# Designs tried in a protein design chat: VHH binders against 8-oxo-dGDP phosphatase NUDT18 (nudt18). Part 3

Target 1, 325 residues: 8-oxo-dGDP phosphatase NUDT18 (nudt18), of Danio rerio (Zebrafish) (Brachydanio rerio) (q568q0)
Amino acid sequence: MDSQSSILEENLEKILRGEGLEFDSVAEQVDPVTLRKNVCYIVGAVIFNSKEEVLMVQEAKRECYGRWYLPAGRMEECESILEALQREVREEAGIDCQPITLLLVQEQGPRWVRFIFLAEETGGSLKTTAEADDESLQAHWWDRKSPLPLRAHDILSLIDAGLKYRRNPWFPVTQPVDFPCHVVCQRLFLTFISSRADADDRLWLLMSNNNTSHHPRLPIVVSFRTYISKAVSKLIEDCMPSSYISVHIRGILGVQHNGRIPGKTDGICFNTLVLLENTEEGAEIGSPPSLETDCYRWQEVTNQGLKAKIIERIKDGSVLPFQSL

## First folded at step 4 (VHH; framework vhh_7aqx_2)

Design v26 (from c3q with Y103F)
Fold by ESMFold2-Fast, scan of step 4:
Structure v26 (fold): chain B 325 residues (1-325), chain A 125 residues (1-125)
Amino acid sequence: as target 1 above (325 residues)
Amino acid sequence: QVQLQESGGGLVQAGGSLRLSCTTSGFTFSYYAFSWFRQAPGEEREFVGAISGSGGYTDYADSVKGRFTISRDNAKNTFYLQMNSLKTEDTAVYYCAKDIFGFSYGLTDSYFDYWGQGTQVTVSS
């Protein structure tokens, strides 16, 4: 292996393990994101007891007063994603918890991101009506069968996803890792798979050509005042013909965040797995699409073990799900 | 054009077996997870089973575990539901679906981008 191929392979293995990489550049200069000024992060928890009853909190907020929901709330300044999760669960439900894994990342509009965790109870005491405050009225364990007036039914799919993961995990434990970012961005595993009837699949990754570092770089796309999903589509439209290609965000391999320095570390980097599929009927592409830029290149993954791991993660959806609402 | 089409439904006696097929076209079959859903008369649509792109992960509703098996044939762009020990409660229209997220739980319709038209299964006592 040449030196650069070896470094690339090590970096790909790190991201596949959820370890993260330094964020040192952006394609263009943008203003840093600032929590509660131009970006909003929500954390939520799916927590089961030994009977598979799910932790619910009764809303104190006027517009949904008395209705039940999962413990959830906004991240605050000077805290990490995990610190926000533990604080919200303590404030709303009275219990201490530890995350098992991220279960789902959702976006809604250009400034709103929600992190849903599967977590476990580690202590505390269930909040009672005598302890009612502005955060919540009380907490209960719900059997998922008894009638309960819900704030919204969107949580039913989250609860079911948590049960499925708890019983039969289909992606690796994925936790936020401590890396400072000043923007909301994605590091892309932008994949193209070429298939022929008589040969093994070949795997290609889109790589950045403008490495001032001695380490090969995956593309970074910045999302500000736009959807995370739309930033990926824009890159594809800018560098290759999109009319014959569909773009699929398969999911998230890792989440990098710090949060401890307001205005400087309120950003997030998602390590995002993306699949390009040829939409041209009856065609088998032996090579990736031609690029209309010198900023990027296609790099074949020739390491057989690494290639197999990436293709399997794509085919099995063995990645943290990502959803645009 | 993307299409999913079920076949293999019909009338069967309780305790019998049926094999449903879902034939697909218009995308690279081996990259996606698939699910079976069913809708009984007067009921909401419910999840039955799911299979990941490699076939390495499968999941089933509790009501069908041990009786139904989901499988796939990537060379034929087709996936299957083998239904054994059929009960009258299994009577429903069965739908196949393509998963957007690769392999989600399969209980939320919004996780699927394409659906088949459905095939009727009637189990008589």
Scores: ipSAE 0.278, ipTM 0.655, lowest interface PAE 4.4, mean pLDDT 84

Design v27 (from c3q with S104L)
Fold by ESMFold2-Fast, scan of step 4:
Structure v27 (fold): chain B 325 residues (1-325), chain A 125 residues (1-125)
Amino acid sequence: as target 1 above (325 residues)
Amino acid sequence: QVQLQESGGGLVQAGGSLRLSCTTSGFTFSYYAFSWFRQAPGEEREFVGAISGSGGYTDYADSVKGRFTISRDNAKNTFYLQMNSLKTEDTAVYYCAKDIFGYLYGLTDSYFDYWGQGTQVTVSS
């Protein structure tokens, strides 16, 4: 019956549903992220027709002229991630689409992020050579078997991932939400699980001890000057540097993006699911790693339904995949 | 020490069955997804099947669907590949692999942090 435990459980449920949460200003004083200045976001679409043929676009750009690729392009200022996706597909392939789910988030360096969607055709007309322009020469449904000169082979794994999700989804539909944010950051669902043959699994989350709030908070880490993956590792090194640990980023539970919200910022917050395993010899069974800081504490999740839901997501990797290139 | 060790390979006649086992140590088995891969002489290594940590999700290469079944026993830290209706084209070295991210079928071999040494399966006509 603790009101703070109730608020925590409500917040955890919201994150598991892919919903946004408000957070206070980040401690680090970094310049706000802004498209075309200090951050680059790419959107790409995997779209299949009823025959499992994939939508391809013939490149008009000098460096890859005449080669084929997935519809993809740079996000522009003042648009949501979904608006960027729909605009790129319309401009390059001539069709209207609706996202089914985020399929993959990729990073390359501290300021480059690509959002790959599985999407479906909802209208428009397939772009023909008569409509060729600077965006693309034409669009085509590719059977994935016939010879086709590709711009790059990196899309083959993206197409495969989309096909696998389409046939047998292994994580819930995950869509970006518009929410205030001025930096690239992560809200961490950093978990430790204790399993015994004779007892139910126990689950702990790392919580922030920020003095400005009376309510429990999940840790926020800023990624602007580091890779998204590196920011998680740095936090763990800072709070448990003497522990034998393995850190597993399971994936992303939700994406919050400033985009359409008024202002000149394109900040993003990833709600990131992380599994921490203590591999220390002589480590106590049923206890999470000791913390060497007063900034954070371990909080046990005692709600049985919520605990089971989180543990199942971890065991199945049932979260939006995240990949460092 | 983290280890994956295959067993159960051997010679079998076409139409027969084999069960491969992969026994593991050095990590919390129930938290990870596992996959089977195979490599025939002179060919690329190919995916065969995968199973999620809970066992709730499985996936198979089209060439083995309906014939092969992947399963796991979390109490024994072991997962299996039951191979039925074997064909001569199933002849290969079979490898078990531990997935870094849980379940990411179809991405790349670099998402597997540990591999077994391989076990030979030979299907004769």
Scores: ipSAE 0.278, ipTM 0.662, lowest interface PAE 4.6, mean pLDDT 83

Design v28 (from c3q with S104F)
Fold by ESMFold2-Fast, scan of step 4:
Structure v28 (fold): chain B 325 residues (1-325), chain A 125 residues (1-125)
Amino acid sequence: as target 1 above (325 residues)
Amino acid sequence: QVQLQESGGGLVQAGGSLRLSCTTSGFTFSYYAFSWFRQAPGEEREFVGAISGSGGYTDYADSVKGRFTISRDNAKNTFYLQMNSLKTEDTAVYYCAKDIFGYFYGLTDSYFDYWGQGTQVTVSS
């Protein structure tokens, strides 16, 4: 019991630091995802120079020819998320870069995910019109004030997010870690906070009650043919169908991906922070919702330091943002 | 089972109009981008137009820009190609295609997992 509690605390601390955990796929059997067949990952970069001008590329693609956008493109087979980012920036803008942090993860539909990074220039030379090719026509540093015909205006909020993070980071540096995964899945940090006027906050986590595992496990939910956000809702419906609760995906604590073996490691595991709030009239104070399954259990976090860290991340929104489009 | 089925083709006189429809089944229509392609006898299949999952973005081949309009009706699981000011050079078999995703990044970045069987459009002089 005690040894399992210690392992749980170590695993929670690893996830809070953005580190990965070994994927346990025994809970769900689904077909592997394959890039370009049943899943698409997009990478994009927000890069500033010392004058806070942002790197822009002029599109060569027929759909948006001559329009300006952030360096961005589809991830290819045999590459990690970071390799895809560095390749796209070099191909489109001519510069070498290093990621500072993920700024945002977006999903649209069941099979489309976009990773937006804040990154810095480390070398190379800005692409000129003489170097125009199918990847881009040219690149330049935009002062964000001069008129520039944009491919789409969605990047303005991304640029603003990058500036905000540069000046005053509101969540820890979060980078993809190289762990192979064959499916799109989430390891859920699914939390309930009990607050009483006369006592300190108590924190509860949902744990997997898998009889074949000798170590405490956070729930893993596999997403295939469904939204990432919908997979969380389905788990909750399966565990507590009679409860009146609101579900808040606070954001992502970590991203696990390898991508270097074609068709075998194109999956992703998100470590996802979720807050449950009981909305039922006359609900019991101090207790998480009752579970209608033997597959999961509530585990109280009694370590005071760990509890405080988790509650702070939740209340301050100190976590990589996630959006469903 | 995923299916795409074209309709609305036929014979039309130069300067006339036709509206093609592509009716779909077996997936959540509103999530995906769609495109029209055409193939004339003895030629390669060429891109005609595309529409994103949101419907907010459209793209057209230069040869049809200003004459053709692509649109979608999510309630009917159907998307359309309105063809105006038709020319004899527009004679081809027209195919509808489903992008694997809700957005397209241009022809070289697009990937299509399902296609219709095609519908013949013949423009007479």
Scores: ipSAE 0.000, ipTM 0.193, lowest interface PAE 14.6, mean pLDDT 82

Design v29 (from c3q with S104I)
Fold by ESMFold2-Fast, scan of step 4:
Structure v29 (fold): chain B 325 residues (1-325), chain A 125 residues (1-125)
Amino acid sequence: as target 1 above (325 residues)
Amino acid sequence: QVQLQESGGGLVQAGGSLRLSCTTSGFTFSYYAFSWFRQAPGEEREFVGAISGSGGYTDYADSVKGRFTISRDNAKNTFYLQMNSLKTEDTAVYYCAKDIFGYIYGLTDSYFDYWGQGTQVTVSS
């Protein structure tokens, strides 16, 4: 019992540090995702120079020709998320970069995910019109004040988010880590907090109840056939259908992706922080909702340091933002 | 039955001060981030300031930095906007908002699930 608790605590600490865990395959048969066939990943970069000017690229594509946008593009087979970022920035803007952190993960339906990074210039030379090609016409450092015809205005909020993170980070540096996965899925830190006026907060995590495995496991839900938010809600409805609770995705603790073996590792695992709240106003609940399944169990977090870390991440929203479009 | 309600607006002369309050109900207040927005007639709604669940992180629009302070009282399920050195251009309807995911990403309306009805602030010259 003690050794299993120690293994769980070590795994929780790894995820809280932005590290990965090996993906455990789901018991049910699930077809692997494959880039360009049934999943599309987009990377985009917010990069500032020393004058707080933001890197922009002029579009070469027919439908938005001559319009300006952040360096962005599709991930290709056999590359990591970070490799895709560095390639896109070099191809479109001519500069070398290093990521500082993920700023945002966005989803649109079951097949489209976009990763926005805050990154810094490390070398190269700004692309000029003499170097124009199919990737871009040129790159420019934009003062954010001068008139510039944008492809779309959605990037303005991303640019401002990057500026604010530079001045006062509100979540820890979060980078993709190399761990193979064949599906788009979430490993859930599914939390329930009991707050009583006369006691310290108590914290529970939902755990997978696998009778064949001897190690405690966090739940894994497949997101490929639905939105990330819908996959979580369905799990809650399936295991707690009689509960008066609301489900809140607080954000992403980590992103696991390999990409080096096409058709076998084109999946992504998001380590997702989820908060369950009682929807009954004024009701005091000393324990988490009863489960109507043998597939899961509640595990109280009794390690005071670990409990405090998790609750603080929840209170401050100190997790990588996530948005459904 | 989630509700947010602003109070404390009114008429004040330039250079004066006002404190806005947002009282909340229907959720566990201490685990969410909150923001203030404002909208002047004929203009878009703009971000003013935000506070994290612990109160340890705050963020402000450049136009109000050094003049406005956001704070919270978890025991009262209320958060505040202290407005000092008011200018005529601060005239607007002020709205409080609850963040969907409990983090400060307050540059887009899509991250807020509940809003108050607004309170008018008028700064006379």
Scores: ipSAE 0.006, ipTM 0.447, lowest interface PAE 9.1, mean pLDDT 82

Design v30 (from c3q with S104V)
Fold by ESMFold2-Fast, scan of step 4:
Structure v30 (fold): chain B 325 residues (1-325), chain A 125 residues (1-125)
Amino acid sequence: as target 1 above (325 residues)
Amino acid sequence: QVQLQESGGGLVQAGGSLRLSCTTSGFTFSYYAFSWFRQAPGEEREFVGAISGSGGYTDYADSVKGRFTISRDNAKNTFYLQMNSLKTEDTAVYYCAKDIFGYVYGLTDSYFDYWGQGTQVTVSS
């Protein structure tokens, strides 16, 4: 094939490895986000010791005083996601840590995102009651069985996710990578798969039709005053409004963030894997839905190895989970 | 049009075996992960086991590990729960469930978009 196909394949492989691509386009009517003004990022840590006890911190905040929770807190200006994680764990639990992988990304409302990590202890000393301050009263290793008054029970599923990943990982290690972004957006691996009984699976990706670009680009969709997940649905509605289709967000292949310049790099780009299924009765089998716009086109993935990798990631759900609350 | 239908439940003696089946229709079976859950009288619904779309990933509750095996047949749009060395504590209504996101280890009921009606398994002493 030509040089454009080669560049596309290189970019797809980078994203599948959890690496980033430079942010080069944005939707109309988009203003930069600024941390703590119009967007809020939360980091949380699931950390186990050798006995599979989980690190817990006792809350110092009036509203939940004395209750226990995972080390978690809001990201601050001028820090990366990983720097925020390490700071929160150190401040609340006294422990130095390193991330093993992201376990889950959650969204709530238009501009609230929480990053949950599986991490490991690398040093420090467990915070005692003598060290109690506004960040936390103390930290403890919880056996997950003894009664413990929790701030909220939502963390039980997070602890379970971390434990299951430690024992049998179902997706590759996924960590934030340093790429500046000024908006909260998604770069879409928007896929359609065709299967015939006696033929190999065929795979298509939705691509941007940008006449100023000399190589193929994946679509970028931006959230504005709505859920991150809703931006994907809106793109589908805009380009395939009459199609009988279902949209399935499989998860996140990568997270791109810099955070170092307030108001300029407080954005996040998620490389998001999406499966599109045609639900139309009697629809033509083996073809992706017709597009009602010139802004996008379907591009078949003809590289057999790359096609197989993408289809396997979809079938196994081998992607970082993404949840709308 | 989406349907999940359990079969294979019934009465069995402790130490015996049963195989549950969940037959599905109305979607592309091989794209989705599936799970088994159970609910004993007066108890909350409990995760039992899960299998990914390719069958490459499986997971089990600690209470059934080594005794139960989940499997799938993509050509038949069916997945199974082979239950061996059954105990009276395994008595429950067993439900099959379709995962929304492909495979999420049965982390929460909210990740499942369709459920079967349930099939009763009774293990007598």
Scores: ipSAE 0.364, ipTM 0.713, lowest interface PAE 3.6, mean pLDDT 84

Design v31 (from c3q with S104Y)
Fold by ESMFold2-Fast, scan of step 4:
Structure v31 (fold): chain B 325 residues (1-325), chain A 125 residues (1-125)
Amino acid sequence: as target 1 above (325 residues)
Amino acid sequence: QVQLQESGGGLVQAGGSLRLSCTTSGFTFSYYAFSWFRQAPGEEREFVGAISGSGGYTDYADSVKGRFTISRDNAKNTFYLQMNSLKTEDTAVYYCAKDIFGYYYGLTDSYFDYWGQGTQVTVSS
């Protein structure tokens, strides 16, 4: 009966499917700060052949000359995340690829984000030493066992994640979607679950009270000169400063980026799944933490199918992983 | 206070079986994935197996696949490693670990917020 409730449920379903939502003035009104200036985005590829050998590239750069790494590089102006991925793999390894899924998003400091993809070979030819250039010396399929001088060992966990997903995927295929954004921000799917022995689980979402469009809105938090994870923690501290709360970023439901529109190329919106837990002894398990602000409210998810989907994704970690370095 | 405590280790003959238990407290057990790791003398710590929060997903190291089974009992806040057809190469200190996620991701220690103290498993010839 409530059209606003119907719109909320449709928007939640879109986010759960990894799709994007339009946003603009609400984010600017709540937090007008932008990190678009001097941001650095890295893309990297984990690609296996039929033998489960992983694609490696031999470095041409002086600092790591001759050492091996995954195909990876910096995003350039006027390209999408997927275009950057395909360009880097072609330039460094000589092959054409297409992404299967994002495997991991990592952050380091206020301006550095890395997108790691599981991708598959679709064409081209493996780069040989005769084709060596400033991008790379050559590419090779590594059996993951033979000695190989690596540029850095951080890729070993990335390769492992790709192999595990390839054999037994535990979260849905998640790809960047084409929605322009001029800030680095998160749309928060901020959850609280109430569990009781003789009752079904209840699910609550934090909602924005400043609903200028008359549509229910999830909170948007902009990162400024800080880690993405810290921006979430600050919002919780501002809303629930007296609560004994643990805040867990469970993962990313979606990545929104355009890259190709002048003036809106450097921003990213993450649809972020967050689990909030009461850590206080004797805390009431039936209710979410009390809010010390009028800017937000708790909204119960009463649609049983939607509630079950969200709770299962939380319990199984069925979400794109996110890591702060 | 968050705690993980292993039990069930000991001495066993090659070809025998042991069941390890990890009893936990201080958090909502069903929200988290758990893993078993082991460390043999003079070796680095290695992954053994993992189980998701619902128990719907499991993962194993190739060296133990088909011989070891990981399981959980959410009512007892406990998870298990059933070790069958034990080999002398399985001799190690076994550690249980709590993942910060509902499923095991990679091998980096940054995805494990709490660890048990370890339990010795010795497989004699």
Scores: ipSAE 0.218, ipTM 0.626, lowest interface PAE 5.4, mean pLDDT 82

Design v32 (from c3q with S104M)
Fold by ESMFold2-Fast, scan of step 4:
Structure v32 (fold): chain B 325 residues (1-325), chain A 125 residues (1-125)
Amino acid sequence: as target 1 above (325 residues)
Amino acid sequence: QVQLQESGGGLVQAGGSLRLSCTTSGFTFSYYAFSWFRQAPGEEREFVGAISGSGGYTDYADSVKGRFTISRDNAKNTFYLQMNSLKTEDTAVYYCAKDIFGYMYGLTDSYFDYWGQGTQVTVSS
């Protein structure tokens, strides 16, 4: 099992570094999602200048005409998430930008996902009213204090998150990586930590007993009809219905997407960090909950360096935040 | 049963020091981030400081930076706010809060799933 354990450790390290993994597709019976038909991806940018003023654009759409918002818009076919971000910022604000990191991922079920980036200005010039078009009327730097008629106040929390990360990052830079996927799914880093007063913490990961795989692999859950976050809870309920545990999605370790083939690879795979916490009174349990299925098994992480890295990411919430709206 | 309970509040002279404690129960303390907030009469609640689960990341409001220090003792399921060089403007009810996103304060109150009842701090001139 040494060679398989080595491959698992290599794959875990890749995911922790924000890199992608190429795996065989999920079951063939699952139909692909299609951008612009049954799935919608939004990109948005939080960009500060040297004065910590935030880039804002004035809306040209009739329903929110004249109101201000962050540069944001829908992803188009055949572009990467980063290409969509740079296009939207240039079209709406006139500036060129470079992403610093993903800041936040938000969802409303399997059909709507929004990627918020912290980014920096690299060129261009602020769009003026003389350049007004159907994309936007103009752009400017907002001091965050002067009265400004906002399209919606949801962006205030996004601006705060960006400011906090800019001043004191609490998770590693996380950028989308190019790996094709035909569904909206999660590859689960599903963890259980056994804490004993007399010993170091032990770490366990849930592994798939997939007959089509020759190597150890992390579970993949697909979102069909409910929130992306709910798919994780359902898996746990199905595998461990008799256990007294709570399920906590810590956040996202990586985002995989490559829309090279429209209608075939319009999906997204999130590498998701999940913590199971024991809710039983007085529990310092030496082993993870018993599984009521043969589809999965628990695998202990015995590599001390790798174990320490994963546990610290969990304790610090040192992962890209993920929110269900 | 999840509980957060503040202690250590009271009356102190300007320039003095005070240490607040927040004792917790009902969850695995070391896995979560915690924050301190304060609210003066007639004012809205404001952020004071935050600490990550490992204690490796801390953050502070500009108004208290350099004067206040947040810390935690995972073995005691307790975290602290050491307040030095206190000013009359620091007079408020101080609340401890558990962050559901680990280290993600400042979004909205909805990102804090549990709050303490508050402890009064009064700084006299």
Scores: ipSAE 0.186, ipTM 0.612, lowest interface PAE 5.6, mean pLDDT 84

Design v33 (from c3q with S104T)
Fold by ESMFold2-Fast, scan of step 4:
Structure v33 (fold): chain B 325 residues (1-325), chain A 125 residues (1-125)
Amino acid sequence: as target 1 above (325 residues)
Amino acid sequence: QVQLQESGGGLVQAGGSLRLSCTTSGFTFSYYAFSWFRQAPGEEREFVGAISGSGGYTDYADSVKGRFTISRDNAKNTFYLQMNSLKTEDTAVYYCAKDIFGYTYGLTDSYFDYWGQGTQVTVSS
């Protein structure tokens, strides 16, 4: 019993550190995702110099010719997320960079995901107009105040998020880790907190009831045919349909991806922190919602250190942000 | 029903102090980050300050750093903006806002799901 609890605690600590876990199987069997066929991943970089000027590139594409944007582009076959980031920055801006952290993950529909990084310059030379090509016309450092014709204003909030993190980080450094996945899926830290006056908070995690597994499992939901956010809500509705609860995706604890084997590892696993909030009027917060399935169970987190770490991440939003567009 | 209700605005002389309050209901207060924004006459809305769910992280606009302090009282479901050394340039309608994701962004309107109605702060010379 205690050995199983120790294995669970080790796995929870590993995920909280932004590390990955191996898969034996996924909850649902679906065809593998493949870049350029049924999934599109975008990478983008927020890079500041010592003056807090942000790296911008001038678009070469006919539709937005001459307008400025962050270095960004689509992931290609046979590359990891970090390799795609470094390639895009080099192609568009002429500089070498190192990622500091993932800053934001955005989704638009079930097949489009954008990874925004805060990164730093490590070498190269700023691309000049003499080097203009199909990738970009030039790059420059923008003071964020002078008039600059932008391709789109969506990047202003990304720049602001990068500046905020750079000055006062509110979540741990989060980098993609190399673990193969053939589908887009989420491993859920699905949490319920009981808070009573002057009592210590109690914490529960939703666990999979798979007795064929030799270790405890967090729930896995496949997002391929639905929004990442909707896949979580559907699971909750399916297992707790009689409950008055709100489902809040707090953010991403980790990103597992390989990408280097086409058609086999183009998937992604997000380790997703989810909070359930009881919306029932006049009810005291006590126990987690009753489950109307035998596929899952509530597991109380009784390890004081782990409980405190998870609750702190929830209350401070100390997780990689996730946004559905 | 989710609500944010502002109070504490008014008229104050330059160099004076004022404390704004935002009282909330309809959700678990300690799980969310909150921010203050302001809008001066004829200008766009701008960020003022933010506080995380535990209060462990705070952020401020450069124009108010050292003069304004954001704080929260989780037992009262209320958060505050203490404004010291007020300048005529601080004259604006002040809005409180609830962060969608917790403490993820305090800098743009798009990351807030609920807003107060605004409270007028006028700083006279």
Scores: ipSAE 0.368, ipTM 0.683, lowest interface PAE 3.2, mean pLDDT 84

